# Ledger of designs, part 30: VHH binders against q09150

Target 1, 302 residues: q09150
Amino acid sequence: MRKEYLVSHIEENAHQADIYSLNVVAGNLWSASGDSKIKKWSIGDAEHSLVEEIDTPHKLGVHHLATSLDENVVVSCGFGQDVYVWNPETNEFRDLGNNAQHPSECWSSCISPDGQTIAFTSVDGRIAVWDNPSDCKISELDTKGKFGLCIDYSPNGRFIVSGHQTGQLFLISTETGRLFHVLSGHTSPVRSVAFSPGSTLLAAAGDSKMITIYDVLSGDQVGQLRGHAAWIFAVAFNPVGDLLLSADVEGKIKIWDIDTMECISTQSETDGAIWAVAWYKNGFIVAGADKSIRWYRAAATE
Key: E = the ipSAE of ESMFold2; O = the ipSAE of OpenDDE; V2 = 0.75 times the mean of E and O plus 0.25 times the DockQ between their complexes.

## First folded at step 16 (VHH; framework vhh_gocatamig_d2)

Design r27 (at its last look DockQ between E and O 0.56; V2 from the best seeds 0.00; counts 0 for: pae O 2.4 > 2, unsure alone 63.1 < 65)
Fold by ESMFold2, look of step 16:
Structure r27 (fold): chain B 302 residues (1-302), chain A 119 residues (1-119)
Amino acid sequence: as target 1 above (302 residues)
Amino acid sequence: EVQLVESGGGLVQPGGSLTLSCAASGFTVSINALAWYRQAPGKKRELVAGITRGGSTVYADSVKGRFTISRDNAKNSVYLQMNSLRAEDTAVYYCAAYSYLRYSPSDHWGQGTLVTVSS
């Protein structure tokens, strides 16, 4: 069944450059931008208020952001191939580039829900798993030069998945520290991966303009979502896990029913790329090249 | 096909000035940051200066106060005004572009422009 979503709020010029990453946690929205700033927004108020603006040490801009569920640990990656781990309460940044065990050309990162474990992709194809409290590497997967573009940590803490320029996905078991599956289906760069909230499915999308859905345990492809006419840079499951949100570089936003594998809503942006998406309550939030953050709400059902 | 074209290099005397420029083309998405690197013979490339789309800048300590980076977002061009030049500034200067589609640094380097500071 088709669903309708309506724009409920627009924060125009929320940043001075493209907004590449959004994270919703503990009633707050975190945004990261090529302007080298990270901003925290309270999303429980009627005005969607800016709470904090953080000048990061990312000299050339920040493009990836991950937050622990308690907001005590934040990991950020920037265009200068720099990566920092920091505590938002103190804004004390730890530069991981000074650690000999750190991946030399980090691109994307994720963090376990409890903030204890972080994982990194790299340009040289190594995927490192890191113990945050001790600041040391736990394990590493060498993909033999396959540039890692995106990475996600499953909500149950048991899996990490990375998407690569080759189109391959590497699914790693955190229990064993070893490769669990290599997933195929894409032959073009994979730009975004996301686990379902139950950690039983994962979605992968990118330059192929399609979204593949995999069963995590078996590694089997269980669906394909077709309809985007441009590269897809963001996907996210809703908290229930029955809907998927996707957005492309031409500003198109789509909502998919995972049970039927059908598109149930399309919103068309008239401008630039949507780089980041997040679900919140009955709606969702998007941001991208127009430097604005847009909130959508579900329309009342008939 | 991404292209970066540097120009403006040449021979200058110590204490002199020079303006480098770089035009970037073939990018299908915005360029978040543009930067200048330099490489002297037998040395690794080092960052000289960088500028984001929003206008924030970074400079190597060795050039602070002497070099100024600027960009024209509409033309995807970046400029380096080099003043009070020293012999140690002699190098091939390269521009670099940082976009969300960047794969490896080597895929987006130009040919460079030589700056020689000598009497």
Scores: ipSAE 0.639, ipTM 0.823, lowest interface PAE 1.3, mean pLDDT 87
Fold by OpenDDE, look of step 16:
Structure r27 (fold): chain B 302 residues (1-302), chain A 119 residues (1-119)
Amino acid sequence: as target 1 above (302 residues)
Amino acid sequence: EVQLVESGGGLVQPGGSLTLSCAASGFTVSINALAWYRQAPGKKRELVAGITRGGSTVYADSVKGRFTISRDNAKNSVYLQMNSLRAEDTAVYYCAAYSYLRYSPSDHWGQGTLVTVSS
């Protein structure tokens, strides 16, 4: 069943550099860019107006952003391998590189659903889980030099998954702090991972140009989504969990039906790389190299 | 192949000026940030100046008001105008580029150019 989506809004020059991360939480869109700025945008109004702008101390830009569900905690990772934990309400931040005993060379981050735990991947292949705000390390897995490119926290808080340059995925149980699965299926860098809303499925994608769907508990591959012609940099499940959104470096956006494992929509309005995607309401948002935030809505069904 | 080609280094008297240039090539994805670092003998490498694609700049305290970093996005080039040079500015200056690379996100360094400030 084919589904049609329409561009509903374009925020041109939303940032002054590439936009590398998008998060939708609590009715707001958070964006982070190579311009070292973090911005909060309204979802509720038709104009999607700018609500907040944070001038970060990142010297060389931001490439990853994690936001807690209640928006009380924001974690930013920069190209300088600098990491900050933010309180958006007070604009206070912690410099984890200089003021905390956090591992250096952190690259990607995710926050637990309750906001009390932050997990990081590092360039040297560590997956570290820390308590927030105490900055006490809860657990760490050392993959022995396999660069962790992406990480996600399951909505039920029970699992953390990271994607690595080798194509491997490490699924960690938060209950035990131990490795739950090593997931295979990729032999090229994994750029993006995402849990389904029910925490039952996991999607992984990257330079293989393929999306693999896993059963979280069994670790089994449930499906492979083929169709992209370029490296995939972002995947995300919709809130219901029946659709998956993906985007690649050539600007192609695809919507997949998780039940049928078929592509039901393809968007190609841009030729620039799309680095980040997010769902909102019954539509989705993308951003990337063209510095714009593009909003899509589902077309009305007859 | 990623390449950073630096130029403009040399010998200069105290109070003199130099302009360093760096051209970045071989990147498969856009370069987000360009920066200049320096390393003096027996010292750690330190950031001198950085500039994002959007034009945001950062400077070391020791060079503020004397050095100016700029970039040409179309040429993937970065420049460092150094004025009022001091003996303590003597170092090998390195160009750095930050981007998502083809196989992995990374930073890259040039070979360096020597700047000697001496009377």
Scores: ipSAE 0.139, ipTM 0.620, lowest interface PAE 2.4, mean pLDDT 91
ESMFold2 (binder alone), look of step 16: mean pLDDT 79; pTM 0.795

Design r28 (at its last fold request DockQ between E and O 0.80; V2 from the best seeds 0.68)
Fold by ESMFold2, look of step 17:
Structure r28 (fold): chain B 302 residues (1-302), chain A 119 residues (1-119)
Amino acid sequence: as target 1 above (302 residues)
Amino acid sequence: EVQLVESGGGLVQPGGSLTLSCAASGFPVSINALAWYRQAPGKKRELVAGITRGGSTVYMDSVKGRFTISRDNAKNSVYLQMNSLRAEDTAVYYCAAYSYLRESPSDYWGQGTLVTVSS
């Protein structure tokens, strides 16, 4: 009924400030921190050794990182309202903040599965979709000032979803460039959204302390995951799509069975906020306010 | 209740010094960065200096070498030491906090403290 996860490795003080973003790509973990650094860590060894440390141009810290599946395109957003697209092989950063076509004050981003398209949220409520090779705007949705806090690209490439301060979600069809659904159900800021790997479900969570599961095509709410007692800043589906990972600002981590909509594991290793989560194989990784990266593995997997 | 409270402003002759302070309270999570902005009458608000939780700093060009930002993470406070003041430094100075809890277009701001540099 309940499934147990155990800490397999802790990288204490992995950064000098809060760790806000984690991405697992191509055998590496990427971490981004309020210390203005991005770090790569090996997934393939038990020590999870530091592979690379990148000093970013973000002078007031970096809070968002998106990495293409091939690791060739990286987007980072900082607290100073700065945004860069860069090539990790060269560490050459392209400053998007000086481009008059960009939405003012980009906050979060996502990259299409083929690595060609980048979508951005912004503080002023515009959701911009860009063709990265040509650096040209493909489309833009104006939400009329609704601060966009999170965004995700569906794995099948067909949809983009953004979550906003109002609790609304905007689901955009990438084929038409037009709004597909406006999803309601949250009335508080939505801090994290994620598509399932099959692209048929999406999860949204935030300050309501609840996770809502939507059917992508119909736009219907198909489940609610209740149990967090604090704001939820991170959700992620596992690669199979049968489990959801969530974490809150009081340090609680929960694993949910999507078929039953029930919590099957709760972990609490810290009282501090967990800002970011990621899955890797049969385990997961969390990071947050304690500046540490915690690696977990399922107890029944050996 | 989240609050930022500035103090230390006043009237100073050119070449003089002031120390501004800002106390941040009511934040349920850590503040990633604290900054000072200023706004002269009829002008836009501009970043003067910023400091991260880890101690990294940024300064606008015109204040480098004259102003020093520092913070006390235990007291959740930020300070701006302003030396060699010039008439051009006259402005209302605002404390700002950068938090991942941001949910509105406005960052967290204090009410401001006036600095007047005049002969």
Scores: ipSAE 0.708, ipTM 0.857, lowest interface PAE 1.1, mean pLDDT 89
Fold by OpenDDE, fold request of step 18:
Structure r28 (fold): chain B 302 residues (1-302), chain A 119 residues (1-119)
Amino acid sequence: as target 1 above (302 residues)
Amino acid sequence: EVQLVESGGGLVQPGGSLTLSCAASGFPVSINALAWYRQAPGKKRELVAGITRGGSTVYMDSVKGRFTISRDNAKNSVYLQMNSLRAEDTAVYYCAAYSYLRESPSDYWGQGTLVTVSS
């Protein structure tokens, strides 16, 4: 069944550079940009007014934000491979880059649901898991030079998945610290990975222009979503897990029914790349190269 | 092929000025950040100055007030105006580019240009 979404709000020039990450934290939308700023936006008001602007210590822009499900920890990653851990309430942060034991060339990060564990991918292909806030390394997997482009933590806290330049996905068990699966299906860079809310499914997408759905426990491919004509940079399950949101570098936004594996909605209001997406309430938010934040709401059903 | 080409280096007396330029080519999309690094003999490479696509700049403490980084997005170029040069500024200066679309573990670096400050 086709579903209609409408643009409810557009924040033009939300940042001075591309927006690379969107996260809902403590009732606000957090946006991270190549301009080295993080901004908080109100979700509760129709105008989605700016709540706070944070001048981050990132020297060369910020391209990734990770949040714990309990909303007590935020991690930011910058283009200079600098990483910071934030208290989302106080905006206090600590520098992980100055830790001599911390892996170099960090690119992407994810946080356990309880905020006690942080995982990182590196440009040289390492997947490292650290205790928070002790900054003690728990485990590390070396993929032998395969650049880790994206990473996610399962909501049930049992798995970490990373996507790499080779198209491979490494699924790690947090219980054992060991590799659980190497998932195939892509032969080009994977730009985004996301667990379903129930931690039963995993979505992966990237330069293949295809989204692959995996069963987490078996490692089997259960679906392939085709329809995008360009590289996909963001995928996200809705809170219920029955829909998947995706966006590509040509500005196309698609909604997929996970049960039928069909595209049920396509948005194309911008021709600029969409780098980031987020679900909120009964709608979703996108941002990217045009420096705007677009808010969408589900149309009322007659 | 991605290329970064530096120019403007040379010999200058203490108190003198130089302007370094770097032209980037071969990038499929816009570059988010450009930066200048330097490496002196026997020392590690260090960030001298950086500039984001939004125009935000950063400088190492020892060059603040003396060096100015700027960029021309239309020309895919970055510049480093160096004033009041000191002997300690002697180094090979490298241009670096940062892109979100990277898929390689390799950073994008120029070959470097030598700056020598000597009386």
Scores: ipSAE 0.767, ipTM 0.896, lowest interface PAE 0.6, mean pLDDT 94
ESMFold2, look of step 16: ipSAE 0.664; ipTM 0.844
ESMFold2 (binder alone), look of step 16: mean pLDDT 80; pTM 0.806
OpenDDE, look of step 16: ipSAE 0.445; ipTM 0.772
ESMFold2 (binder alone), look of step 17: mean pLDDT 80; pTM 0.809
OpenDDE, look of step 17: ipSAE 0.278; ipTM 0.691
ESMFold2, fold request of step 18: ipSAE 0.510, 0.436, 0.442; ipTM 0.761, 0.716, 0.717
ESMFold2 (binder alone), fold request of step 18: mean pLDDT 81, 81, 81; pTM 0.815, 0.817, 0.818
OpenDDE, fold request of step 18: ipSAE 0.743, 0.738; ipTM 0.885, 0.884

Design r29 (at its last look DockQ between E and O 0.81; V2 from the best seeds 0.57)
Fold by OpenDDE, look of step 16:
Structure r29 (fold): chain B 302 residues (1-302), chain A 119 residues (1-119)
Amino acid sequence: as target 1 above (302 residues)
Amino acid sequence: EVQLVESGGGLVQPGGSLTLSCAASGFTVSINALAWYRQAPGKKRELVAGITRGGSTIYADSVKGRFTISRDNAKNSVYLQMNSLRAEDTAVYYCAAYSYLRQSPSDYWGQGTLVTVSS
């Protein structure tokens, strides 16, 4: 079944550089950019006004942002291999590179649903799980040099998954701290991973231009979504879990029906790379190389 | 892959000026930030200045007010104007590129250019 989406709002020049990360939590949109700024935007008002701007100490830009569900914790990863943990309410931050014994060369991060655990991937292939705010290491998996490009925490808090340069996915049980599955299906870098809202499915995509859907418990491939013609940099399930949003480096946005495994919508309003996507309400948000934040809404059904 | 080539280094007297240039080639559209580093003998490599694609700049405290980093996106080049040079600025200066599209654990570095400040 075809579904139509319309552009509802465009925030031009939302940042001064590429926008690499978007998070929707607690009715707000968080964005992070190569301009070393983190911004918070309102979802509730029609104008999607700027609510907060954080001038980070990142020297060379931010490429990953994780936000806790209660917005009490924000983790930013920068191009300078610098990592900060933020309290948005007080604007206080911890420099994990200089003040904590965290692994060097962290690349991606995610936060547990309760905000008490932060997980990182590193360039040298480590997956480390840390307690927040004590900065005590809970567990670590060493993939032996396989660059971890992306990471996600399951909504039920039971699993962490990371995508790596080899195409492998490592699924870790937070209960045991051990490897639960090594998921195959890709032979090129995985750029994005996302759990379904029920934590039953996992989507992975990257340079293979294909999205693979996995069953979390069995580790089995449930489906493969083909249609993108370029590297995929972002995937996200909608809040209900019946749709998947994806975007690629050529600016193509696709919506997939998870039940039928078919593409039900394609957007191509931009030619620049889209690095990040997020769902909100009954629509979605994208951002990337054109420095704008683009808001989409579902068209009225007949 | 990105390649970086530095130029402009040399011998200069204290109080003098030099302009370093770095030209990037390859997959340059993926480069978010360009930076200059330096390494003096017996010292660690340190960031001197950085510039994002959007033009945001960062400087080491030791060079603020004396050095200016600039970027020409059309030429895929970054420049470091160094004024009021001091003996302690003597070092090999390296150009660095930072890309979001990296697939390997490597950063992109130039070969370096020597700057010697001496009377």
Scores: ipSAE 0.669, ipTM 0.850, lowest interface PAE 0.7, mean pLDDT 93
Fold by ESMFold2, fold request of step 18:
Structure r29 (fold): chain B 302 residues (1-302), chain A 119 residues (1-119)
Amino acid sequence: as target 1 above (302 residues)
Amino acid sequence: EVQLVESGGGLVQPGGSLTLSCAASGFTVSINALAWYRQAPGKKRELVAGITRGGSTIYADSVKGRFTISRDNAKNSVYLQMNSLRAEDTAVYYCAAYSYLRQSPSDYWGQGTLVTVSS
């Protein structure tokens, strides 16, 4: 059976430029935009209300945002290849982008659930793993010039996966700091990667217009999700892990049943790019080129 | 194909003015920021000025008060008004564009336009 979703709220012009990143954590929605601002929105009793607006030091806009589960550590990356780690209670930013031990031209970052470990991709193909408390590099994988476009940390803390311009994915064990698998299947840039909540599956999508599902431990491709007609910039598993949300640069949003590998819903609210997606409650949130945040809720079924 | 084309460079006396322009074409999504960089002989390429789609600007300290950046979002064009030029402003000036569709280190730079401040 198909599943229906309805728009429940539109926050028009939530930012003054494209919204590239969304994160739902600790009762809040975080948004990051090319306007160089990060905003926090309530998803509790005052749902949709702007809680805080943060002027970041990112001079040319923010395109990646990651938060620890407790919201005490935030990592952000901007178009100026700048990377900051900061505490949202104080808004004191620590500049990591120009550290001599850091890869030059950082592009994407992720953070472990407990905020202890940060990982970065770079234009020159290095993947750095960083200990946040000691502010030092733990390890680095050199992919020999493969521009790293996206990165994610597994919920169980055991793995990091990055997606690259070549279509390759590099899966790193955090226990050893060493490469665990190189995953093939894409031959075009990978724009988004995501672990399932149980950390047993991961999804990768990008310019190939398809989504591949891998078993983390074996490295085997266990599924392909086809149906998007444009480049896919965002994927996310729901908290149960039985559904995947995806969105493309032409404004299509799809929900996939992971057990059947079938698309169960398609939404098209805008013809502009959707850069970011997130699950919340019984629905989801999307944002992109139209500068607006759209909330969706599952429709009542028979 | 994505292209950035600079124009407006040339020879100018100290104290003079020039306007540089850059036309960006072939982009299918918005350009989040446009910038000018410069590279003098034997020196590293450095940021001169940048402007976001929303109009926020940044300037190198060495050009503040003398240079003004502006952009026309409808034309994907960026301009650099250069006043009170000095000999040390002599360089090749490059236009750069910042887009989320980036996938290569060479995305997205123009070919450059030479500015010579002399005599």
Scores: ipSAE 0.717, ipTM 0.875, lowest interface PAE 1.0, mean pLDDT 89
ESMFold2, look of step 16: ipSAE 0.630; ipTM 0.836
ESMFold2 (binder alone), look of step 16: mean pLDDT 80; pTM 0.803
ESMFold2, fold request of step 18: ipSAE 0.678, 0.635; ipTM 0.853, 0.831
ESMFold2 (binder alone), fold request of step 18: mean pLDDT 78, 80, 81; pTM 0.804, 0.811, 0.819
OpenDDE, fold request of step 18: ipSAE 0.659, 0.604, 0.629; ipTM 0.847, 0.815, 0.827
ESMFold2, look of step 19: ipSAE 0.633; ipTM 0.828
ESMFold2 (binder alone), look of step 19: mean pLDDT 80; pTM 0.804
OpenDDE, look of step 19: ipSAE 0.356; ipTM 0.700

Design r30 (at its last look DockQ between E and O 0.40; V2 from the best seeds 0.00; counts 0 for: pae O 3.2 > 2, unsure alone 64.3 < 65)
Fold by OpenDDE, look of step 16:
Structure r30 (fold): chain B 302 residues (1-302), chain A 119 residues (1-119)
Amino acid sequence: as target 1 above (302 residues)
Amino acid sequence: EVQLVESGGGLVQPGGSLTLSCAASGFTVSINALAWYRQAPGKKRELVAGITRGGSTIYADSVKGRFTISRDNAKNSVYLQMNSLRAEDTAVYYCAAYSYLRYSGSDHWGQGTLVTVSS
């Protein structure tokens, strides 16, 4: 069944450089950019007004941002191999690159649902789980040089998944700290991974231009979504879990029905790369190379 | 094919100066940031200095006040002026280029140029 979406709002020049990350939590949108700024935007406000701006000490830009559900913790990863953990309320931050006994060369991060744990991938292929705010290492998996490009925490807190340059996915049990599955299906870099809201499915996509859907418990591939013609940089399940949002480097945005494994919508309003996507309410948000934040809403059904 | 060509390394006495250059070519994607890294024997690679397209800079604490990074956007080149060199600055220096594609810690690396500071 085809689903129609309309552009409801465009925040032009939301940042001064490419926007690489979007997170929707507790009625707010968080964005991070190559301009080294982190911004918080209102979802409930019809104008989606800027609520907060953080001038980070990142000098070379931010390419990954993780935000806790309660917005008490924000983790930023920069091109300078610098990582910061932020308290948005106090604007205090920890410099993990310079001041902590934290792994170097961290690339991506995610936060547990309860905000007590932060997981990182590194360029040298480590997947490390740390306690927050003590910065004590809980567990680590060493893939031996397989660069981890992306990482996600399951909503139920039981799993962490990372995508790597080799195309491999490592699914880790947070209960045991051990490897639960090595998921195959890709032979090119995985740029984005996302758990379904029920933590039962996992989506992975990247340079293969294909999205693979996995069953988390069995590790089985349950679907492959084909249709993108370029590298996919972002995937996200909607809050209900019946739809998947994806975007590629040529600016194509696709909505997929998880039940039928078919594309039910394609948006092509921009030719610029889309680096990040997020769902909100019954719509979604995208951002990328054109420095704008674009808001979409579902069209009224007849 | 993307290439980073480094030059300017060599042997220098303590207190001396060197200027490293790196020319980037063959890029199909815009370069966001350029940086210099170094790796000494038995040590991990570390960021020395970085510069964004807009001119914002970052320096390692150990080189602040002594090293200056600059770039020529028209030439896609980055330079590292190193003054007051110390023995501990001895390392292989690598040029790094970061594109707008989130591909790796550095999208591209040079082959490195050796800087030796010794009396």
Scores: ipSAE 0.048, ipTM 0.553, lowest interface PAE 3.2, mean pLDDT 90
Fold by ESMFold2, look of step 16:
Structure r30 (fold): chain B 302 residues (1-302), chain A 119 residues (1-119)
Amino acid sequence: as target 1 above (302 residues)
Amino acid sequence: EVQLVESGGGLVQPGGSLTLSCAASGFTVSINALAWYRQAPGKKRELVAGITRGGSTIYADSVKGRFTISRDNAKNSVYLQMNSLRAEDTAVYYCAAYSYLRYSGSDHWGQGTLVTVSS
């Protein structure tokens, strides 16, 4: 069964440089860009109006962004290998990159839904887990120099997964602070990882041009989604968990049915790279190299 | 494939001026930021100036008001205008590029160009 998705809104030149990260939380879309800005957009109005524009201390641009459910804790990573945690309401910033307990050359970060735990990857292959309220490191996994390119926190709070330049994924239990599984299946850089909303599946994709689906508890590969002809930089499960959204560096967008492991929609609205994707209600949002945010909605079933 | 080529280094007297250039090639996606670093003998490599694709600039405190960075996005080129040069500015100057696609797989540094400030 195929579904049709249509562009419902385009915010052209939403940023002055590539848009690398999108997060949907609390009725808002958050975007992060190489222009060193983070922007907040309303999901609830027809034009998806700009709510807030934040100048970040990321002097060379920002490429990873994560936001707690209450929007009071935001973590961001930039091209200068800098990491900041900040409260958008107070505009207070804390530089995590200078703490001796953090990995040098931080690249990607995630935050638990409740804002209590932050995790980072690094170029030198360390994965650090940080307790935000006490401002101290909880644990660290040394992957022995495997550059960590992406990281995600499970919605149930029990797991963290990172994807690395070697193709390996490291799945960590947050309860024990210890490695739970090492997942194989990719032999090329993994650029994006995502947990399903039930926290029972995870997806990993990257330069191999394929998407692998793993069962979190067993660590077994349960599916492989093939069809992209270019490197995949973004994957996301929808809120139900039955669909996966993916996008590549040549502007292809694909929707996958997780029950059948089949592609049910392909869109090609731009020739440039798509760096980031997100779901909202019955549609999705993409952004990338054309500096624009594109909103899609599902076409009527009948 | 990726290449950064610096030029414009040389010998200059204190108080003099020099313009460094760097051309970037072989990148398959946009370069988000270009920067100049320097390394003096026995010192750590330090950021001198950087410029984003959007035009935002940063400078080390030691060079503010004396150095100006600029960028031509169409040519993937970055320039450093160095005025009021001092002996302390003597160093090898390196061009660096920051790209989301290539950042993680290889360092994007040039070979460097030597600037000597002496009388």
Scores: ipSAE 0.524, ipTM 0.771, lowest interface PAE 1.9, mean pLDDT 87
ESMFold2 (binder alone), look of step 16: mean pLDDT 79; pTM 0.805

